# Miniprotein binders against q5jf28: the designs that were tried, part 19

Target 1, 318 residues: q5jf28
Amino acid sequence: MERERLIKTVEAILRGAGYRVARLDLKGSCFDLVASRLFLLLFIKATVNIDTITEEQAEDLKRLAKFFKASPLIVGLRSKSGELEEGVVYERFGIYALRPETLYDALLNNELPAVFAERGGLYVRINGELLRELREKHGYSVNELAQLLGVSRKSLLNYERGEQAVSLDVAIQLEEIFDEALAEPIDILRAKVEADLNVKPETPLEREVFERLKKLGLGLVKVKKAPFNAISTEDDIRLLTGIDERKTRSTIKRAEMVAEVGRIVNSGGVFILEKTKAEVVSEVPLIPKESLEEVKDADELIELIDKLKKEIKEKLFS
Key: E = the ipSAE of ESMFold2; O = the ipSAE of OpenDDE; V2 = 0.75 times the mean of E and O plus 0.25 times the DockQ between their complexes.

## First folded at step 8 (miniprotein)

Design L2d
Fold by ESMFold2-Fast, scan of step 8:
Structure L2d (fold): chain B 318 residues (1-318), chain A 120 residues (1-120)
Amino acid sequence: as target 1 above (318 residues)
Amino acid sequence: DPELREARDLLSLAIELMEFAVELLQEAQELGDPQLLKYAAMLMRLALLIVQEAIELAQSTGSDDRAIQLLQEAIELMHQAIDLARNAKELGDPELVDKALELLQRAYDLIQEALEILSK
């Protein structure tokens, strides 16, 4: 129940802070929650132990964040080293990881964390230029201040150049000596990540579908650990695209998830199946692969999708 | 009235958050996990801020004074429940959790009564 409680707690914090939230119940997914408010968009992976996240999940999370200009975030309770500390930012595969309490403070108290964990220690990045200014203003030589802090001269010079983070203890000492805020907050809600968006399809069906969609003028971003296989794009067109050989219970559940996620990220959804009778699940069309042969470009594909949605609605209300 | 609909939606959200806070307080006692008391306090504070926003929206529409009075009383009880939950974590006193649950239930009942009035 610990994982369920964590996800519910994170969802409650986000909803309470005014975010629109969609939750996924998909084992192995790279994210469990997607949340939007005003101009902020967050993809969140909630896991009790942050060490359980795989590199593949992390890469997909970063791809989604990069594509949607969103921030990826891991929210968890512990690592192999023990319980995560409140107000401390951890890292897994280039993604910030933190406790629910830290997210709460950032969202409701406007208190961004400044402390990060690295190599078994706690560190703070400081404004090195301001540190040098304050040292000179108070009449300390480099050697004198280094001695007061219990650090080497080389370390102090690196701090002033912004090339080295200070230990938490040193950060506290600096604030006491100068009576000034030197710590640089970590903007966990606007994290920028790098990811390769040009990942090739792996299955024969995915290769066929990607090739056909590319011929229609659509750009494609492949993901593996999500309720969809790719994001298809052209101009203002964005489709969370699922690909399956046939309609299964899993296909239906993933289509429902795609509808919810799409609402939060302002994107449509479609599932392309090798064999299916055209139908719609939660506003997400399921269409046969052969239908891609009937259209000449991305605009016609959208028209086909819209036509199918309308025709199915009309049949239900006739 | 869109502002009144928004106020009702906010109160519904506050009720959901308070229900989960009750669940967390009960689980804290059951499992002996004081961290759950902190989560309960956080959710109660979120609910309190949402109720305050709902009051402002309801007041702007000229809504029933009785509903506003109930929500203001609920806020006072929620402040007390939050303090009790935080103190329970720090002192390890289960009696404080019981008191927090009692006050939170009373606040919940007041919010539901206010929501019913605003939904007429």
Scores: ipSAE 0.697, ipTM 0.890, lowest interface PAE 1.3, mean pLDDT 89

Design L2e
Fold by ESMFold2-Fast, scan of step 8:
Structure L2e (fold): chain B 318 residues (1-318), chain A 120 residues (1-120)
Amino acid sequence: as target 1 above (318 residues)
Amino acid sequence: DEELEEARDLLSLAIELMEWAYELLQEAKELGDEQRIKYAIMLMRLALLIVQEAIELAQSTGSDDRAIQLLQEAIELMHQAIDLARNAKELGDEELVDKALELLQRAYDLIQEALEILSK
């Protein structure tokens, strides 16, 4: 229940801040929420203990963020070291991790965090140029201020040059001495990540489907820890593509999730199954693999998807 | 219909946040934990914003005036509950926690009644 409550809190923060949100209920997924507002797009993994996130989940999250030009975030409550602190940014596999209160402050109070955790300490990047100006205006020499802060002369010069982050204790002392905000905010909403988008399919069915989609002219980005197996793309066409052996309860649930995610990321959805009768679940067509052999290019695939969606709507709303 | 479904989803979300806030306030009263009160206040503020959005969506669909009235009364109670919880945290006054819990429960009941009306 604690995890579900956390996810709902994050959803409420995003919605309260004016984001459109899709929330997933998928075990092992690399994200639990995707949210969009004014060209901003966030993929969020919500987990009580941030250490439970696997490298595989983190890589998929970064892959989705890179492909969609989105920011990945982890929202959690604790780590192996204990409770996460409000206003502190942690890092897990290159992804920012923070408390829901920190996200609340960023989105609803326009208060970005400035403190980050690194190797057992808390640190702040400061405006070094402003520090120098304030030091000079208050009549402190480099040595005098360094002694007052309990740091070396070299460290103070590095702070003023922007070459070294200060400890949280030093940051607090500086703000007390100068009565000015010196901390540089961490832009958690526009994080950039690196990821390899050229990953190979793993199962025989995935390999067959990928080969056929590539022959139709579609580029492919493989993901494992999501309600879809790949993102199929050609020019302005984007399809969240599910691949499954058979139609199961899981297939239907994932198709529903693909519909929700697609709405937020402005992408269509399709499920390609080894064996099925063509049908539509929440506006996501489920088609047999053999249908891919009947289309000649990406445009015909889109036409097939649109035709199936229209046929089902006419039957349901007639 | 889509706007009305979204309004119902938002009210369901608000109800769950309020249930958790209520639990946290009760625990805070027992344990003297100001951090639980602080988190409960955040949840209550979020529930307030979510209910306000649900009202706007429900009004756009020409929904039952009775449901809208109940939600507007819940908003008033939520503002008061948040103020009481904030004062309880600042003053360490357990009696203010009890008053916040009472108002939160009343707001919860109104929202639940409104959700039932909108679910017909």
Scores: ipSAE 0.742, ipTM 0.905, lowest interface PAE 1.1, mean pLDDT 89

Design a6g1
Fold by ESMFold2-Fast, scan of step 8:
Structure a6g1 (fold): chain B 318 residues (1-318), chain A 85 residues (1-85)
Amino acid sequence: as target 1 above (318 residues)
Amino acid sequence: SEDTQRLLDEIHDLLTLAHELLEWAIELAQNGDTKYAIMLARLAVLILTEAIDEARQLGDETLVDQARQLLSQAHDLLTQIQNRK
């Protein structure tokens, strides 16, 4: 499987660079890996063809990244235009997309990419102030340098003001003329994205659970394309919250994924089910919806979750 | 202990990942995709080095030996690729 090999390659790059990694096996998820190291947190979608990512997946990925103050990233091999190039940053719904080799260079060689693809061309943002200084130092007028580069006078002035990116060909010519690095790197590991965190629940059960959790004092961020339905918050406490009608094989698998993701993002997990006997899967409690009516506030809910986790740990290792 | 079992699970995960990377690297090298093969082999070296350190913490000489064998294979592949260039 080309996709499986890509995901494992990305995992290896992250682990080789010293990141702690959780990998998901969930079809349709907005991310396949989440990774942390020191003060960096990355949510990564790995897909062979970057065009297969849906707008809904992209919005959820940006929502998770914004909430956790993380960077979203797409790692892929091709697009409708063919193979992605090493060292080139592409874009899909406002998210950086790049090859695994580019990620390898960024994480293991500390070499950030500088070239980005736009409108069928390759472009570079340059240090415009440095360009003006070098032009003046070497005695070129604006018109003279513009003629050498094959660009308009207006374009050169925009380059020097930092208002316009240059084509890759122009960037190469500039570095040949001045023998100086002008390219500005693209900080793919600290990308900031905007997303609406005020998404409403979709199903009747989700509405009931959200209303109850809100009454307990918890803040809520809804997500659709993840192993959980919401992130529940109370001060510095975070719970990756699953919601389901009943326990199924899917519920168990998602609870296992929530446990792994939670360890990376320093968050707890809980699944709220319409019909279930209270139990724990991979340290993630599965509790019936009626248990929410037995607690009076967020603190008591967290105490219930901690109690259930402790009871299972003692049974397994007593 | 829980700490010992956690380390064992981590070591096995690292060994499995490194083994898979090496198999793919060999296949890629044979098909002429040399640069990607080099990347995978270098990643295997880093992962196996961590596995060896963790196995030594446990005092598990069998795991150390298994990781060293894979590490040797990774270095051999990198040498073979370099010599073909």
Scores: ipSAE 0.747, ipTM 0.909, lowest interface PAE 0.8, mean pLDDT 89

Design a6g2
Fold by ESMFold2-Fast, scan of step 8:
Structure a6g2 (fold): chain B 318 residues (1-318), chain A 85 residues (1-85)
Amino acid sequence: as target 1 above (318 residues)
Amino acid sequence: SEDTQDLLDLIHELLEWAHELLTEAIELAQNGDTDRAIQRAKYAVMLLRLAILIARELGDETLVDQARQLLSQAHDLLTQIQNRK
């Protein structure tokens, strides 16, 4: 499969670069991989055609990235306009989108992209200060260099002030004239995004569970397109929180994914169910919502989670 | 181990896909689509480099050698395609 192969390529790039990786097999998720190395954390959506990403997926991806102080990234091969170009950064709903070759170069070759696609063409941000220095060193007046580049005097001054990106053609001409690197790299690995972390729960069960968790002193960040429904947080406590009516195959699969994601983002996991007997799946406890009435604060909830995790270890190795 | 077998399966998939991409690159180049041919050949080179890294980590010298041979062929093809430009 083209999509399956793309996801495996991204996994191979991350692993080859020394990242710890969790890969998700969840249709409709806002991310397919999460990866960590040193101080870097990446949430990656892999899709063959970047135009298939929905606004809802993009908002959730930015929300996760903002909460975890991570960089969101889309890796794809084409758009409605055709194949994506290597070394070019595209954009979807405020998220950088690029080819797997571009990610490979960034992670394995320490070679960040510098060209970005924007309505009407390809552009490069340049080091305007260095441009001015090189222009003066080579004896060009502002008007002379503007004529050589085929741009206005005003545009050249804006370039030198760092107020305007140049077209790719102008960037190439500047390299030919000065034989120096002027392009500013795009830091795709440290992208900062804005997102509203105060999103309301949507279902009656989610509203009830959120209310109970808030009464325990936990803050909540709602997500829709992930293997969990919320991130529950208090001081250093972080729980990837799933909410379901009952235990299904989907619940078990998502609990397994939550365990893997939690390992990468240094967070615990828990599933709150309307109807269930307390149990543990891949070190992720599944507890009935009534258990939230039995604990008085976040610390007691963590104690319950830790107790349940220990019980399964004792059972398996006894 | 399961992890070792998963990585071994990944290597085989990368090698198979690289071969398919090189075949497609030849067809695209012959049809005058040099830019897309170059993209396919470069993608294949990337997959082969990744296969070498993972195979080397596993200590499988046979797969390392196989991937290196395909990588050499891919570089030769990429050079030929770029010269047609």
Scores: ipSAE 0.579, ipTM 0.825, lowest interface PAE 0.9, mean pLDDT 89

Design m0
Fold by ESMFold2-Fast, scan of step 8:
Structure m0 (fold): chain B 318 residues (1-318), chain A 107 residues (1-107)
Amino acid sequence: as target 1 above (318 residues)
Amino acid sequence: DPELREARDLLSQAITLMHEAVRLLQEGRPEEAADLMTEALHIVQRAIELAQSTGSDDRAIQRLKYAIMLMRLAILIAREGDVDLALELLEWAYELIQEALEILSKS
């Protein structure tokens, strides 16, 4: 019912299922939780009403999911049409949206949902080949089964070919007639999304930092609705990169979040500031923009990051 | 309806066990708390079955199903050692069961 309770419930579902989880508390972020288990990686946006997610948040969520080869997911309780139904998959800007109970069943009971909502109705994709086999085994002609279901001959043939989803009512009737599971599950944990990874920096400082990082040989994926401004990448190097004009309480909190997210996605973190003395917050170095002028390539930047992390560790444990 | 009265009695019984489980968690006794919570969980499941057989309000059934999920998660999280999160999940489950009882009492 409350957003905080929803986020804690989703965290508990993920942890109960054996996932490593990082939670972030960042207003306007495109995700609230990132979780990994084995080869699966999930970026989750938790929102009480799924209609409140913005197109900008959805695009950034898909961008992160595409870059990290992860699945994006929205977990919510209602939409403008009312409460979301358990076992039903909804959609918002190309991202699957579902109830916490549906996520629980998928992760702890190994029960994927099969019903999806579309244009005010509920639908199911069925195994058309199995439908044809069962129809023939039970001695029904196409016309006979179509009449029993209250559908046209052409619709039944399309169902058997896998070319048309059935209404939930028809799916229920089919399972009652044949006493067999025909519904195809929706793989919510391995969703494929499309996103443009080539997004331009927005501020003068971002443009300057991006230009310097590119000169060092790093590729850049810009994000806006996250605790970092970009993902800097070169071969096996991945850095969640924050950019700020000055160190603020917000910078420190975002660096802490970057450390937690980085742990789950196996990426380093760095914050580049217009002016600051080099320091480290939660294993994330904060370095002045000028330091980028003194390193020659991506490898030397990594060496600088590692050196700063070692210096703070020696101070804490001496 | 006798089945609805039995469902309400079962939910009251589950609430008593949940209150005791919360006390045990606060005292650092998570295994004993988990045992009581498992008993409470089975009682709520029985109450759902009885309420469904009477054609009861879907709002009450939805709340009880959500409460069961929270209780199952609380058991897992408590055994992992996160008492604070387990307590928060149980408090919300308790509220949902109370809301369901109010709905069922008006039926």
Scores: ipSAE 0.781, ipTM 0.914, lowest interface PAE 0.6, mean pLDDT 89

Design m1 (at its last look DockQ between E and O 0.75; V2 from the best seeds 0.80)
Fold by OpenDDE base, look of step 9:
Structure m1 (fold): chain B 318 residues (1-318), chain A 107 residues (1-107)
Amino acid sequence: as target 1 above (318 residues)
Amino acid sequence: DPELREARDLLSQAITLMHEAVRLLQEGRPEEAADLMTEALHIVQRAIELAQSTGSDDRAIRRLKFAIMLMRLAILIAREGDVDLALELLEWAYELIQEALEILSKS
């Protein structure tokens, strides 16, 4: 399967599950899809080989996920070690990675995966309290059950405390001994990730724009591998902020993608350019950086953005 | 193996139904296409069961399982009115079924 077919498959899974989806056609982006349903928001990187994601892309993906209270996911088919297994959760840079089939089951069948891969083995988390109750109910001592499973006493006590994952083989043996499901599902749809939100601007223009936006009261989250350069924030206001020196075909394409993403993540978009005339592309204003000197605060900036959107809408329908 | 022969015959029937479903989608008849896709899906499921019972090549079984997923998605997407995406999903499912049938024919 090619990357394009993989992305369309993931798009179809998300749509079939009733998500609103925006797809990005941006090479090197940290995500290829963003999807929303009710209170769930997903940022998805689709890659045939999950080991092709860079650390920089992963950090940006986690940054976006943390900021928007979303789950990051990698969807792929293979790794350096071989094909990915169905029903197994992998990890790259603290991001869950899985096959399309595993995502399908989670979204369309409400079947969350319980098996995860670590260090070349398969593991599960188990309900440690239930394990203890079952052990006591069946009259096994910690030593007797540990011996039956071929594990240490310490390992069994760590399982009962939920402090240690169990090998898949030991988990299967436990479920066979007790005739009860012990494996805890992995909530891939509500993954909690840590990320540094304090990334510095990379260019002199980004630095200048960030300094000006900060003077307007806006908080800034820099993103490197997205159609925007930062997220600008004040209270409930979120602006996907592009920064370019000049209007190019890339600027237009990025603005179109920002509009699509913005609809999914309930955020506005703006592009700030070193030199441009004020215009709107796909409902995203392109403004000269000098316009930031004409506004006093973030509210006036939003008013300017809304005014520009309105004026162009009126010109298109007049 | 008679079960492996039956599995191949079922896959050939599914391919025929998929071609008819593609035609119906192109004619703007997505519900009728969805019905044929559903029938084809059940046939492919039965072919998987037979292939598994014979210890057939896991590469064929994996392709057929993925094809079933694509067929299910094509049904949903067709009902949403996105005929173009449904056709692409069906084409990919068809390719996977053909590849699986080739594998099962060499065994």
Scores: ipSAE 0.805, ipTM 0.927, lowest interface PAE 0.5, mean pLDDT 92
Fold by ESMFold2-Fast, scan of step 8:
Structure m1 (fold): chain B 318 residues (1-318), chain A 107 residues (1-107)
Amino acid sequence: as target 1 above (318 residues)
Amino acid sequence: DPELREARDLLSQAITLMHEAVRLLQEGRPEEAADLMTEALHIVQRAIELAQSTGSDDRAIRRLKFAIMLMRLAILIAREGDVDLALELLEWAYELIQEALEILSKS
């Protein structure tokens, strides 16, 4: 399918650029890939048509990005308006959306995009300070240059202050007039996003587990569209936390994904179930919720997790 | 129009080289496949130049540029030894070149 091909292509771009990558196969997830290189961390949603991403997925993606201090990105091919243009940054629910070619150029050619789409037009942020210096050097008054470009005096002053983007046509005219690069690149790899990290649990079991984890001193960030239900955190402790009524094939698949994601984001994983025997899937323990009553704080929970991982590893080799 | 015919001929040549590259990858010869893909990539780049000079349909040009990126990735991934991923990238590039060829043939 086109979506699978897109995901594979994004994976290839990331790997080609030296990133460590984990890919998810989870329907409805807010991200399909997470990738790390040096101190950069990217959460990527791949979707053929960027308009198909839901507000719920976008909010969860921004929550993950904010929590992990990562950049969220949407990689896609089209929108309701047609095919996305190479080198152009689009926006969906506050998240940058771009073509795979644009990501390729950023990561393998060190060539960041500078053009963004807004309200059906194409725009460029320019180096306003450099524009002012070039205007003065060439002897243009504000009014003279504004008239030459076909813009208002107020617009030109806003351009020079960095308060207003220029149309792509104006950006081209400016670089032709001054013979200097004025466009400011869009740093898609270090995007800062805002999100509400205080989302309440939805099911009775989630409420019970959240209450117990909070009593252990853990802070909780709830997510809905990911292979885990929450991120549990306290000081240097970070756990991708799954919650299920019982062990199913879905639970096992998600535990495997949690292990892969955790490797990239330097986080442990745990699944808390209403009813289960203690076991480990891909180094992610599955424990009954009653086990939370056996520990007094977050440190003891980590000790329990480590003990279970060791015990089950020893049994496997027995 | 003569330039469009030349562009179409070049794309047909690239497709033939890509078929040979696929066979080499399947035979466990990724370095030779990468060399052949590099040759095909240069041919597609030339076809893009010719198509652009004639003011050809933007849909064809976009497909060929996307195919170029996929081919560059396939070369890199094949050299790293990931045959399955390289083959998937090449298959998409192949389809995009075929679609572009069809668009150009109707011009």
Scores: ipSAE 0.821, ipTM 0.930, lowest interface PAE 0.6, mean pLDDT 90
Fold by ESMFold2, look of step 9:
Structure m1 (fold): chain B 318 residues (1-318), chain A 107 residues (1-107)
Amino acid sequence: as target 1 above (318 residues)
Amino acid sequence: DPELREARDLLSQAITLMHEAVRLLQEGRPEEAADLMTEALHIVQRAIELAQSTGSDDRAIRRLKFAIMLMRLAILIAREGDVDLALELLEWAYELIQEALEILSKS
């Protein structure tokens, strides 16, 4: 169980760095861990081979990260090409991927990585303005330094203008020549990602529920690969929203995970079912879709949710 | 090669300390286990230095460094009172040290 060991190692890294963590046990989910500490929020997919993440998973991971203003990460051990190197940032679908050791250094030692992988090798982005200053102080023309490094004059100008990353070999040579740090770190903890938030409902039930929620004034962000189907939002309201035909063991498991995720991302949860009696699982109400017709707006939906949670607590308090 | 033999002997010593740390964790004595794990990880660090000085296989060194990370995490997690997770981290660290020993023994 190498993947389970990886997930537990990542959880330990996050907890060791003071994060509150929710770990998911849902096959095919776009994330395995969500973690927060003060102003940082991370959504993490842990996979031994980073090439096994699917495009659908990656797009949903980016949607969650964009909506919650979080940094998405893939943590793994290898790719199709072989073992991942520590201290190197890889990228899949616009999401940073890295080894557990690299995450450990970033979180526990405050040492962000600077080396990234692209086709053809390892690269570093450098402080181009400092490079130009150092070159001039040491008396090199652009052409002279380019020849010394084995690169073209055009490439060296691009390095100094910040338009091109250098190979790792060139970065090492530059630091040997100038005896000064030129590498720019990669902020894996505050990665900004772009995502298409306009995803269509997957089923007729989802379409019906989305239309009813929109009538209440809620916006919706659909996801496919999570324990919930969408995030329902209005002003400061955020609801991790599940949708099922009926209550099953899977529904209960997903509601439990929604409760845990909600604690980390400071959001409520609700499941809307075609057929059910109203109940609560782990602070997450399961309500029939007809309940959406009993409320006039988002505020009344929240009141209904809170009422159901209070009723269950009162019964347990007896 | 005496330095490589010393490195392997140090790793065997670290494994012995790790076994004792596991026993202490199972007995509910996490601070004593943490002390032994700290001693073991310093021994592994010394073994890495010796192995590197002999031009040893980078695959062994990478495994040992990963094991050190797992041991540091196990110390933190054990102090939180999560004995089960600490033991799982140590089990993986132990396997990595064994694999490194095998690699160093064949070089």
Scores: ipSAE 0.817, ipTM 0.930, lowest interface PAE 0.6, mean pLDDT 91
ESMFold2 (binder alone), look of step 9: mean pLDDT 88; pTM 0.876

Design s1
Fold by ESMFold2-Fast, scan of step 8:
Structure s1 (fold): chain B 318 residues (1-318), chain A 107 residues (1-107)
Amino acid sequence: as target 1 above (318 residues)
Amino acid sequence: DPELREARDLLSQAITLMHEAVRLLQEGRPEEAADLMTEALHIVQRAIELAKETGDPERAIQRLKYAIMLMRLAILIAREGDVDLALELLEWAYELIQEALEILSKS
């Protein structure tokens, strides 16, 4: 499948650049890869056609990025308008979207993109103050430079004030005239996004589990399109929290994914089930919801999780 | 067109080197494979420059540039010891070079 190859290419780019990477194999997830290096954390959705991303996936991706202080990115090959161009940043629901080659250049060549696509055109943000200084230094009036570039006087003044991006053609002309880098790079690796972290649980089981975790002093961030249902937090405690009615093959696979994601985002994992025998999958405990009634606060929940991990590990190696 | 014919010949040479690199990777010889992949990569870059002078084959050039990225990644990943991922990257690069060769052959 083309999508599978795209995901593996993005994984290779991240690993080649020295990132630690966790990859998800989860249909409908808001992200396919999470990667960390030094102080950078990236949540990446890989899709062949960027227009297939839903608003719900985008909102969850932004929510995860905001919570973990990470950058969300979409990596894709085309849109309804055709193939995406190298070095061009596109947008989908407020998230940067770009080709694998653009990510490669940013991470392995230290070359950030500067061109963005908007309303069918290609544009560049210019250092307007530097443009004005260069114009004055070279003795051009506003009208003279505007005529040379083929733009209106008002447009040139807006460029110099930083109120308007220039077309790619104008950006090229400006750099040729002044022999100076005027383009402002787009920092795709430190994108800030806005998202509502106070999303309500939707199922009866989720509502019950959320209420019980909240009584233990944990804050909750609900997500829908991820291998976990919520992030449970209190001070230094971070738990990627899964919620299911019963243990299924899906539960086990998602627990394995939670373990891998948790390694990258420095968070623990736990699955809370309607009814189950306590066990551990890839260091992620699966516990019955009744266990939440047996502990008095978040610290005791962590103690229970740690105890279960230790006891089951000892049984395997004894 | 002599330049297109030379570009096609170069791509065929690169494909041959890539097949040899794949065998070396499968035999547990990643550094020798990396050397051949580096040689193949330089040949593909040469083919791109020749194709650019013709002006027509933008679709072929796009495929070859992507193949170069995949080859560079395969070299890095192979040296890390992940032979399976390196082989998958090379397989896709091979397909892209074949597609580019087909496009250039119809020009």
Scores: ipSAE 0.735, ipTM 0.886, lowest interface PAE 0.7, mean pLDDT 88

